# VH-VL binders against q0atu2, part 209

Target 1, 119 residues: q0atu2
Amino acid sequence: MLDKKARIRTSREYRNVFEKGKRLSGRFLIIYYVENALDNNRFGFITNKKIGMAVIRNRIKRQLRAIVREYQGQVKNKHDIVLVARAGIGKSSFEGMEKDYIAIMKKAGLFARNANKID

## First folded at step 8 (VH-VL)

Design yc27 (framework fv_ivicentamab_arm2)
Fold by ESMFold2-Fast, scan of step 8:
Structure yc27 (fold): chain C 119 residues (1-119), chain A 119 residues (1-119), chain B 110 residues (1-110)
Amino acid sequence: as target 1 above (119 residues)
Amino acid sequence: EVQLVESGGGLVQPGGSLRLSCAASGFTVSDNYMNWVRQAPGKGLEWVSFIYRRGSTDYASWAKGRFTISRDNSKNTLYLQMNSLRAEDTAVYYCAREYGSWEYYFDYWGQGTLVTVSS
Amino acid sequence: AYDMTQSPSTLSASVGDRVTITCQASQSIDSWLAWYQQKPGKAPKLLIHKASSLESGVPSRFKGSGSGTEFTLTISSLQPDDFATYYCQQYDSYSGEAYTFGGGTKVEIK
């Protein structure tokens, strides 16, 4: 349950991230990311036809949203971040995708260790 | 206090099987990422396997197909099933807990259990 | 795979000496490196994480530094309790092996 405010919604907004953002690739994911002028983070998700049939692409997109939602409190504020699923992601477990997401976000310097310690 | 206690080590013949146990206290195994790390006598540390919070597993390349990591949440115990054992598998096997939800270093280790593979 | 190379393999030192142990990664791991201390017959003990962050209860004479491919553990004034084997560990998740340890450095009495 990512809030509507936390989602990249338009093709123009996606284009801005692709054109001006930095790119990092992991095992199953590529992220494009850029600082925004808002008070919050926004996330976008791309699953292309190389991944497989619509049922597989929709499952992957749903699982990636769940991962992003789980770790949203660890992400440094004021960024637009687009996750692009790589062709091999369909063979990954949920936990494999989760670990890859964490690795990429750490490498990008986008994870803040103590930003939202609540437990 | 956090404690990890390994057991199940012993002498086994090449080609044999052995199951190691790691009993945890002071925390819940299913809430953490758990690992097996081994050390051959007089040699260095070598990672073997991990299990994620939600149960997905991964293995060192040489361990895939021979070793299986698992846990029993009701007993708060981690296991390593080792099959097709070779002389080169002789080592002290440690269970180790990963710090936090996305750091991959080990904050607590058990005392280890010795596995000797010899004819 | 990330190869982790430690040097020297063995280091002889006297109490009060400054001791330096080096760890080199075959490719960049940013700052995702931990240092462990292991005494004979005992399990490893965490000293430092994220290359330079000292674990609670570890004496301030231990200092980690470095980033990318070259890392150093320094003990500013060696104490009797510090004679042990030290291991570095990468935990950058882009490797096919999620965890890789250095070969270890034994710090022994001169």
Scores: ipSAE 0.007, ipTM 0.609, lowest interface PAE 9.5, mean pLDDT 85

Design yc28 (framework fv_ivicentamab_arm2)
Fold by ESMFold2-Fast, scan of step 8:
Order: sequence, then structure tokens, then C-alpha cells
Structure yc28 (fold): chain C 119 residues (1-119), chain A 119 residues (1-119), chain B 110 residues (1-110)
Amino acid sequence: as target 1 above (119 residues)
Amino acid sequence: EVQLVESGGGLVQPGGSLRLSCAASGFTVSDNYMNWVRQAPGKGLEWVSDIYRRGSTDYASWAKGRFTISRDNSKNTLYLQMNSLRAEDTAVYYCAREYGSWEYYFDYWGQGTLVTVSS
Amino acid sequence: AYDMTQSPSTLSASVGDRVTITCQASQSIDSWLAWYQQKPGKAPKLLIHKASSLESGVPSRFKGSGSGTEFTLTISSLQPDDFATYYCQQYDSYSGEAYTFGGGTKVEIK
């Protein structure tokens, strides 16, 4: 699991990302992202009923958190990022979700080998 | 020192099968995306298949159902099983490593092994 | 799906010449493009990644530029070792299941 410090937890915090952030769509994922005033990144996860039943939505959330955790070191610091799962994600493999996450983060300019040196 | 050494190429009749091997040294194949890329005589490069750390595989549309990529972690070796071979499959087959786990360009290539499909 | 078009297919040049090879993507790939050099009878060798980042050990006469849909590889002063075929490759992760190479540009002696 992601640390509590690295999670977007309140409706107010989600609203801020949606209202002020940029949006980018992938094959299975949409991200909303904005710079924050903290010393760390925070991630939020949204899976809606169009994806499937609770057991499927919970599996997807768990897998997305694992993917985000694995690639934390590649993400430019000081961002709030919300991942929204698209309806078709339930048919994807773990690595399909992972590839889509990498693709979106690269296009957003948030993902680089030496992220701490790139401005 | 990173090295990739292919073997298993040769002459085979149409409809036949062949298994290619790629022995890796200087790194662990299970830590990277590994690829097969082919090149028909006098033609350009064409991606065939990849495999990632968790064993998920992808294939070019024309390779699906006929070719299977796999690896043996204990031998640090990548394989390509080719079935129902056709004259159009005649090519030099290269194994190639992707830089890191998410950059998706090929930083090291093997020497290649020639597969000739002919009567 | 992405198509990658290289031009010219063949280029004749002399040692010391400035050579420019173009690669065009059918859709924007940002800067997710690599260049490879292939000498006769040998495997491809990575020259440049992320459109313009030169690999360690590659001579400074090689330069990559461009973004979006139009990319160039320039060799500022062609050397005997540079007579080879050059390929671009997109690695924009939205292009589906396949990584796409350009058709290649053969740089041959004049």
C-alpha cells in the first residue's frame, strides 16, 4: 500500500485537482494532475460502477496502487494526481494497466529517469 | 558487460516449426522487457513480440497464434517458438533488450540468427 | 496506429559531407523516438533516444532533433564508418501493441 501521506483522502482535495488540474486520457486511464504546495506527491483513485461489480473495482484499485507505488521514484515531486479508471479497464491485464499508466505519465511530462533534475 | 547471443536459426520447410534461443549475460532478463525483432533480406526492421517481468506477452498482429515468446529465468534465456512457418517469415531474428522497464527503446541487440523458410 | 516514414530511402554521399535523414510520424509521438545505425551484416546499434539524447560512445557528429511528427538525424561530417542504414523507431506507448520502425535510409558511398 501507498503511505497515508501519499494519498488524496478528502472530497475537497479531489475537487481541487479536478477544478485546477490538467486532464490527459489513455486507453484504460484518465489522469487529472496539478502541482501542490507540499513536499511530496499524493495520489487518488476513482473506479465507478460502469467498470463492474465491487469485487472487480476493488481488484483494479489494488492493482493501480501497486503500479503507482512501483513507479513513485520516476514521478516529479510536488504533484497531486488522480487516476480515474475507464469502463474498459476490467478487461485489461495488470501489465496492460501498467503500460497505460507509464504512457500517460510520460505524455504529461511527469515521468522521467532523472525527474529531480528536470524542470 | 551486456551480451545477447541468439541461436536456433536454420533452414525449415513451409509449415514447419523452429525454436530460437537468446542467451543473456551481464543482466537479468526478468528485470527488463525483452523483445524479438526481425529483418527480411534487404528489408527493414519489424517488431515481433515482447515479454515483461511478470510474464505478460504481446505480439504483432501477424504473429499471434503462430509465435510464442517465453523465457527461462534459471538459464537467463529468452525463447521464440515459431509454428506454421511461411516463406514470408524468412528473416534474421534479433533479440533486443529495452532500456530499463518503461523507456521502450532498444539499448542492446544480439547478433541475430537467420531463419530461412524454403522448400 | 502509427506509421513511420523515412526519407530518402537511399542517399549517396562522400566523406566530409553533411547528411540529413528525415523521419515522419503519422500522429504526434512527442519526443519518444530513437535512432539506430545498422552496418552491413551487423545488428542495429542505438545512437539516440528521446529524439535528441546522444548515447554514450556515439560520436558528437551525430545529432537528433525534432518533436511531434517531424524528426531529423544529422551527421555533420560523414566518416567512412558512417556508411550504413539508419532507422527511426517510435516508442510512444499509446501506439497499441507494436513498436514501429521507419523504412530505413541507406547512406552509401557516392
Scores: ipSAE 0.073, ipTM 0.719, lowest interface PAE 5.4, mean pLDDT 87

Design yc29 (framework fv_ivicentamab_arm2)
Fold by ESMFold2-Fast, scan of step 8:
Structure yc29 (fold): chain C 119 residues (1-119), chain A 119 residues (1-119), chain B 110 residues (1-110)
Amino acid sequence: as target 1 above (119 residues)
Amino acid sequence: EVQLVESGGGLVQPGGSLRLSCAASGFTVSDNYMNWVRQAPGKGLEWVSIIYRRGSTYYASWAKGRFTISRDNSKNTLYLQMNSLRAEDTAVYYCAREYGSWEYYFDYWGQGTLVTVSS
Amino acid sequence: AYDMTQSPSTLSASVGDRVTITCQASQSIDSWLAWYQQKPGKAPKLLIHKASSLESGVPSRFKGSGSGTEFTLTISSLQPDDFATYYCQQYDSYSGEAYTFGGGTKVEIK
């Protein structure tokens, strides 16, 4: 689970990311992202009913949060990022979602070498 | 100058469907955040749904799966498709424009259209 | 979603009175709160946004104050046109899915 500080929690912030952010699409994910004026990253997660029932959507959200948490040390600081699950993500494996996340973040230029490295 | 005019309300039986329209003039619907808000007879205001400038939609938890907000840019009109209607959906339905610009209050409201769900 | 508790539910007053309506949020909403006025059979009208910013054309006798969890709408000298129901609305949604209204305060002739 991501710390409260690292989560986009208000409709204002979601709206800001959607309106002012850049957009990149992967196979299972779309990301919207914008630089923020904070000293940390914040993440939001959106799952549409087209994906499936609440049980499936909740599983997807949990798995996406786990993936984001695992790779947060590689993400460039000072960004608000919203992950939107595409139709078909419910049939993806955890590994498939993970690979898509890594690919899209690299393409966006959001994965930095040695970002947040612990010595 | 800015006007919102709702239509499409009426009497419908439980389990039925209705589509409400909100015709806008004096501004462009697709450039704004548009909302539906309802009010049961003698009761308070209750938010129903929003469509963002970029097309993202959100719903009250009780409306998810039954109601769909949409717009037709060529007609400058907002819609609310209501399915599986229940007696407790009886209300005046207002369309409302959000101001935007980090201030997500409702600056203009339509006159409302009455939906009565009864046998 | 935030719970918004508005009090009193009904208020009886005379022309010239000072009336105070309160709105309590279940958690901090900073200053993201609006006030609306609604007359019977009519749509709500925006009075105040961002807790204290008066809309153009709204009489100066209306004043909003507060931040965080407690907010107040004050009408300094009630006029006949002010007998109406008033609603607060938070627009600092916790989950991104809701905008929550208070239950309303009906200002009636005493």
Scores: ipSAE 0.005, ipTM 0.543, lowest interface PAE 14.8, mean pLDDT 85

Design yc3 (framework fv_ivicentamab_arm2)
Fold by ESMFold2-Fast, scan of step 8:
Structure yc3 (fold): chain C 119 residues (1-119), chain A 119 residues (1-119), chain B 110 residues (1-110)
Amino acid sequence: as target 1 above (119 residues)
Amino acid sequence: EVQLVESGGGLVQPGGSLRLSCAASGFTVSKNYMNWVRQAPGKGLEWVSIIYRRGSTDYASWAKGRFTISRDNSKNTLYLQMNSLRAEDTAVYYCAREYGSWEYYFDYWGQGTLVTVSS
Amino acid sequence: AYDMTQSPSTLSASVGDRVTITCQASQSIDSWLAWYQQKPGKAPKLLIHKASSLESGVPSRFKGSGSGTEFTLTISSLQPDDFATYYCQQYDSYSGEAYTFGGGTKVEIK
């Protein structure tokens, strides 16, 4: 589980990220991201009904939270980041989602200069 | 020197099965993202499958359910088990290593092994 | 899914010519594009990644350029060793298979 202060919870904060943030698409994920006025990063997760049944959506959301938690220390500070799972994500392996997350975060310039957990 | 050597290709009838091997030297397959890419005679390149560092796998949509990628870490060898083969699967099959940990391009390729599916 | 279109499919050229190959993506892929060279009977060889970054050992006559949806590979002074088929590959996968290749451009002797 991510710490309470590291989660985007309210509709207003999600809306802020979507309206003001940059968007970057990956294979299985889309991220929306914007700098915040806080001293920490916050993450939001969206798994839409287009992905599949509740059991699949809940598995994906749980796996995405685990991936974000594992790489949290590599993310540039003071950002609100929303991960939106794409329709095809249900067919991906855990490592496929993980690799896509690493790729999209690096492409966005959100990973620290020297931080690469997978050498 | 990095080297990838494929073997196991041959003539097989529609509906048949075949297992390809890719022997790696100069690096460790379990520390890299390894792929199979194919090329029909006189045609372009088409991605088939990936095996990730921790052993998760993903497939092209047309390959899923018929093809299985695997590896034997003790032999430093990558495999592709192909079942329910169709005439459209006739191609040279290459094993290929992905650059780095998040990039989806290939820095080293084997010389390929020809699979012909014909009656 | 991205469609990757290369043009021309075949190009006839002479040693010393400037050769330009175009690769178009159906949607923006930023600069996430690689170029490969394939000689008859051989495996593809990586030439360029991130649209314009030359790999070590690749001659400086090869130049990649472009971003978004239109990319070019230019060989400024064609050498005998350059007669080959060239493929672009996107790796900014919007959805699907992540490894979409162009159809290839064969550079052959005039």
Scores: ipSAE 0.660, ipTM 0.850, lowest interface PAE 1.0, mean pLDDT 89

Design yc30 (framework fv_ivicentamab_arm2)
Fold by ESMFold2-Fast, scan of step 8:
Structure yc30 (fold): chain C 119 residues (1-119), chain A 119 residues (1-119), chain B 110 residues (1-110)
Amino acid sequence: as target 1 above (119 residues)
Amino acid sequence: EVQLVESGGGLVQPGGSLRLSCAASGFTVSDNYMNWVRQAPGKGLEWVSIIYRRGSTDYASWAEGRFTISRDNSKNTLYLQMNSLRAEDTAVYYCAREYGSWEYYFDYWGQGTLVTVSS
Amino acid sequence: AYDMTQSPSTLSASVGDRVTITCQASQSIDSWLAWYQQKPGKAPKLLIHKASSLESGVPSRFKGSGSGTEFTLTISSLQPDDFATYYCQQYDSYSGEAYTFGGGTKVEIK
């Protein structure tokens, strides 16, 4: 679980990221991201009805939060990042989602330099 | 030296089943992302399936439900169980290792094993 | 869905020629593209990743270039060992499917 300081919670905060942020697409995920004026990173999670039933969408959200938490120490500070799940994510494995997250964050330049040595 | 050696191909009737093996040497399959890629005679390359480091699996949409990728860590061997085979599944099947932890390209390939689905 | 289109499908050339193979993506893939060489009866072999990064042991006459939607593989002075089929592969991504290969370009002797 991510602590409350690391989560985007309000509609206003989500709108700011969508309006001002950059967009990068992965296989199962889209990220929108913008530098913030805070001392920490914040993450938001969006799962739409194209993914499937509520039970599937809730599972995906929990898995994405777990992935973000695992890698949060590698993310460059002072960013608001919203993860939007693509329709196909419901058929992906946990490790498929994890790999896509790592790939998209590295492509966006959001991982710290030393994180490039993971593999 | 990295080597991948496929076996188990042959002639099978439509609707039949076949299990392919890929014996790895010079590295450990459970430390890598392992894939099956096929090539119909005279045609191009088509991705089939992946098994991730912790054992999660993903499939091409057309393979899901019919094909199962697995491994035996004690034998350092990758498998592809193919069920409900169709004429269009006729192809050389390659075992391939992915580079790194987030890239989706293949650094080593086996020699391939031919599967012919014919009456 | 990402379509990867290679041109030409077949190319006839002589030893010493400069040959260029093109790969077009239906959507931008930045530089997330690999090139493979496949000789008759053999498995594909990785030549280039990240559009232009040459693999260890691959001769310097091979060069990859491009970004976005248009990529090229150039062989500056074709050698007898280079008569093969070449495939591009995108590894950016799209929803539901990954690992899209081009249709291949066969480089055959003139």
Scores: ipSAE 0.552, ipTM 0.824, lowest interface PAE 1.5, mean pLDDT 88

Design yc31 (framework fv_ivicentamab_arm2)
Fold by ESMFold2-Fast, scan of step 8:
Structure yc31 (fold): chain C 119 residues (1-119), chain A 119 residues (1-119), chain B 110 residues (1-110)
Amino acid sequence: as target 1 above (119 residues)
Amino acid sequence: EVQLVESGGGLVQPGGSLRLSCAASGFTVSDNYMNWVRQAPGKGLEWVSIIYRRGSTDYADWAKGRFTISRDNSKNTLYLQMNSLRAEDTAVYYCAREYGSWEYYFDYWGQGTLVTVSS
Amino acid sequence: AYDMTQSPSTLSASVGDRVTITCQASQSIDSWLAWYQQKPGKAPKLLIHKASSLESGVPSRFKGSGSGTEFTLTISSLQPDDFATYYCQQYDSYSGEAYTFGGGTKVEIK
């Protein structure tokens, strides 16, 4: 789980990221991201009904939080990042989602240069 | 020196099963993303399946439920279990290693093993 | 879904010729494209990644270029060892399909 200070919590905060942020799509994920005025990163997670029933959406959200937590130290500081799960994510394995997350974060320039050496 | 050597191909009847092997040397399969890619005689390349570093697996939609990718870390060997084989599964099957931890291209391929599905 | 269209399907050339192979994506894949060479009876060999980055040991006569939806592989002076089938592969995660290959271009002797 992520610390509360590392979470985007309010509708207003999510809306700010969507309106002012950049967008980058991956295989199973879309990220919206914007630099913030804080001293830390914050993450938000969105799983739409098109993914499946609540039990599937809750599993995906839990898995995405675990992935974000594992790689939190490699993310460039001072960003608000929202992960939106695409409809096909329910068919992906955990590591398929993890690999997609790493790929999109590196392509967005949000990861440290050595992130591609993660085992 | 990186080497991948496939084996286990042969002639099988429709509805039959076959297990392919891919012996790796010069690197450790569990440290890499390992794939199976096939090529029907005179045709192009088609991705089949992946096994990730921590053992998660993903498949092409047409392979899901019929094919199972696995590995034996003690033997440094990759496997593809193929069930309910059809004539259209006739192909040379290659094992292939992906470059790095997040990119989706193949830096090393084995020589391939021919699977023929015919009565 | 994202299609990869490769042209021509067959190209006849002589040693010393300049040959160009084209690969088109149905949607932008930035520069996330690899080129492979496959000789008869052998496995594919990686030539180029990220559209233009030549792999170690690949002769400088091979050049990849392009971005977005149109990519080319050029062989500036064809050698006997270059008669092979060439495949492009998109690996842009944006597409939702990470391992899509082009149909191949066979470069054969005239």
Scores: ipSAE 0.709, ipTM 0.863, lowest interface PAE 0.9, mean pLDDT 89

Design yc32 (framework fv_ivicentamab_arm2)
Fold by ESMFold2-Fast, scan of step 8:
Structure yc32 (fold): chain C 119 residues (1-119), chain A 119 residues (1-119), chain B 110 residues (1-110)
Amino acid sequence: as target 1 above (119 residues)
Amino acid sequence: EVQLVESGGGLVQPGGSLRLSCAASGFTVSDNYMNWVRQAPGKGLEWVSIIYRRGSTDYASWAKGRFTISRDNSKNTLYLQMNSLRAEDTAVYYCARDYGSWEYYFDYWGQGTLVTVSS
Amino acid sequence: AYDMTQSPSTLSASVGDRVTITCQASQSIDSWLAWYQQKPGKAPKLLIHKASSLESGVPSRFKGSGSGTEFTLTISSLQPDDFATYYCQQYDSYSGEAYTFGGGTKVEIK
């Protein structure tokens, strides 16, 4: 899982992203994102009852955290990003969710080359 | 030292089936996104199919239901099963490797194998 | 749909000429575009990724530029080894269709 410093944890912090951030919709995901004044990125995850029962919502949330963790090195620094799962996400494969995440992050202009990766 | 070597092409009658192989060396196919791309004689490049790291697949709309991409990890080999072949499927078929998980360009290509569909 | 249109289809040039090839996307693809070179009877070779990032070992006379919907490949001083067909490829498709290629531009000796 993501470290505590990389997670949006309070309602106040979520509200800030929703009120001040930009929104971009994908097939299975919506992201809200805003630049922060910190030296790191923070991620939040929202899975509502429209997705299904708690077991399904918890599985989706774990899978999204795993995807975010895998690609955190490619995300431009100093952003707060909230991922909201859409109702249809429960029917997607893990790779379908991963593909959608990559597509929306690229479209948002949030992906950048990691300092440890050379061309 | 990355190499991709296609085989299995040949002459086949309309309605027939053919299985192409792509033997990889210098890397592991299961660690990469792998693709098939075709080129009709004297024409341009056309993407056919992809297999992702976890085994999920996607296809060009015209290939769905007729073509199946797969891999054998023990043989480090990519396959394309082609059914219900038509004259318009006549082409050189290349296997190609995606550079990475979020930058989807082809860094290595095989030499290609010719498939001719004719009576 | 992500249609990719290349112009011209065929270009006649002499050694030392500046050659310009254009690639236009039907929808914005940001900078998610690669350029390939293909010689007769050979597989394509990657030249440029992310619109302008030159691959290792590719001569500096090759330059990619553009973003959004209009992209250009320029060869500043054409060499004998550069007579080939060039293809652009988008890799920002959201649909089941992926990796759409342009129709190609054949660079022929004048």
Scores: ipSAE 0.093, ipTM 0.728, lowest interface PAE 5.4, mean pLDDT 87

Design yc33 (framework fv_ivicentamab_arm2)
Fold by ESMFold2-Fast, scan of step 8:
Structure yc33 (fold): chain C 119 residues (1-119), chain A 119 residues (1-119), chain B 110 residues (1-110)
Amino acid sequence: as target 1 above (119 residues)
Amino acid sequence: EVQLVESGGGLVQPGGSLRLSCAASGFTVSDNYMNWVRQAPGKGLEWVSIIYRRGSTDYASWAKGRFTISRDNSKNTLYLQMNSLRAEDTAVYYCARESGSWEYYFDYWGQGTLVTVSS
Amino acid sequence: AYDMTQSPSTLSASVGDRVTITCQASQSIDSWLAWYQQKPGKAPKLLIHKASSLESGVPSRFKGSGSGTEFTLTISSLQPDDFATYYCQQYDSYSGEAYTFGGGTKVEIK
């Protein structure tokens, strides 16, 4: 999983990203992102009840964390990024979520150039 | 160099089943995102299904439960199994390759195979 | 959910004409749009991606422009080989459907 230092943990920190950050939507994900004053990236994950029951929401959170961890080395440093799962995400395959994450991060300019070699 | 050749189309009665094939040459299907897209006579293009590089699949909501996308890596061939066919499934079915790992547009298409669902 | 609307649905033109086809998204898709050409009885062929990026082997008379919600495909001097139906496709994916096509524009001989 992601190191605890790489996770957004407080309501204040989430609020900062939502209020000051940029927003970009994908098929199954929305990201909110803002530059931070730290030397590392931090990620937050939001799964709403509209996605489904707790078992589905917990599966989605685990899968999103696994995806973020896999690609953490490609993300431009010094960003707070919140991933919000859209209602339809529970119907997506794991690779569907992964592809959407890659697409949205590249569109946001958050992946380094070498991310083009992602596979 | 890249070529996609569909086959397996034909006349089928409502409620029937049909399996389409798409033989690929000049590239490896398992290294790409492969799709089926259909076009009803005189109508526009409609996405059907995708198979991802590691074998996960996703479907248009109307196709879920009736259509199954698959591939045979040893034959470099993509398939679409269509069950419980309806008159509104009458269309030319194209297999199509996506460009790159994160963009959702199609760089190569086969010539299509006609499926007619009629009594 | 968002819609992709093409206009006109058909247009009549002569060889040498400048042809303009418009594609409108119901919500902003930035520049995440592709254009395809389809001739009768044949598969679609990719012309342009990312709104304005011309594919290798596609004649320079084809130009894509626009961003946000309004996009244009222009053929500066129509050739006989250009009589076809043209489709736009969004791939910004806001609707949850990554592969939304416009209704098509048929370019016919005048």
Scores: ipSAE 0.580, ipTM 0.841, lowest interface PAE 1.6, mean pLDDT 88

Design yc34 (framework fv_ivicentamab_arm2)
Fold by ESMFold2-Fast, scan of step 8:
Structure yc34 (fold): chain C 119 residues (1-119), chain A 119 residues (1-119), chain B 110 residues (1-110)
Amino acid sequence: as target 1 above (119 residues)
Amino acid sequence: EVQLVESGGGLVQPGGSLRLSCAASGFTVSDNYMNWVRQAPGKGLEWVSIIYRRGSTDYASWAKGRFTISRDNSKNTLYLQMNSLRAEDTAVYYCARELGSWEYYFDYWGQGTLVTVSS
Amino acid sequence: AYDMTQSPSTLSASVGDRVTITCQASQSIDSWLAWYQQKPGKAPKLLIHKASSLESGVPSRFKGSGSGTEFTLTISSLQPDDFATYYCQQYDSYSGEAYTFGGGTKVEIK
């Protein structure tokens, strides 16, 4: 579970990230990200019906929140980041999703320099 | 020094099963991502499977359901169980170390073990 | 899945020659590419990662360059020990099935 302040909550906030943000695609994830005017990071999560039934989508969303929470200390401050699960993510392992998240965040330049030793 | 030594290859009939072993020394397999990569005679390299630090696994789409990667931490040994073998599975099978989620290349390889599927 | 295409598939050269091998990705992989050397009957050996970062102990005559979809491995002055097959490998997160290898380039004596 992420702190309430670290979550993107409203449709307006999601729309801002999609319209003004940069996009980067991974194996199982797409991220949209933009610098915010706050003193902290905020994360949003999207799992659409192409992934599967509600029970699968809810599991994926919980797992993605757990991954984001574990690595939140490595993320460059003052960003709004939306994670969109790609079709096929339901077939990935938890560590496969974690690896994809780390890779995409590193490629986006969103991970701190000292994070390069995370396994 | 780091070493990986494969064994268990041999001649097997189509539809048969075979288990490969990869004994590691100089490092701990559970601290790293471990992979199997194969090479058909006179052909290129093809990724087969990965086992992550916490034990999650992923497979090439063609290998899923037939091949199972595992490890025994007490023996510091990686395994590949291969079932329902086909002629096109004939290859040298290498185990290879990956430095974890930040490095997706293979820094150490074993010598390989030959699997021949023929009647 | 991404396709990785190496050219040429076979290259004949003499000791002292400058050898250039190309690797092309069907989609952009940024700089997430490694190069391996494989001698007959032996396992592959890592030469270069992140397109241009030379592994410790690898001679400086080996150089990697490129980004996006086109990558090059150059051997500035070919030595007898360099006759081998070379493989590129993408490790970009876009690839679907990660760890796609090129088809290989065999560098043989002219």
Scores: ipSAE 0.165, ipTM 0.720, lowest interface PAE 4.7, mean pLDDT 86

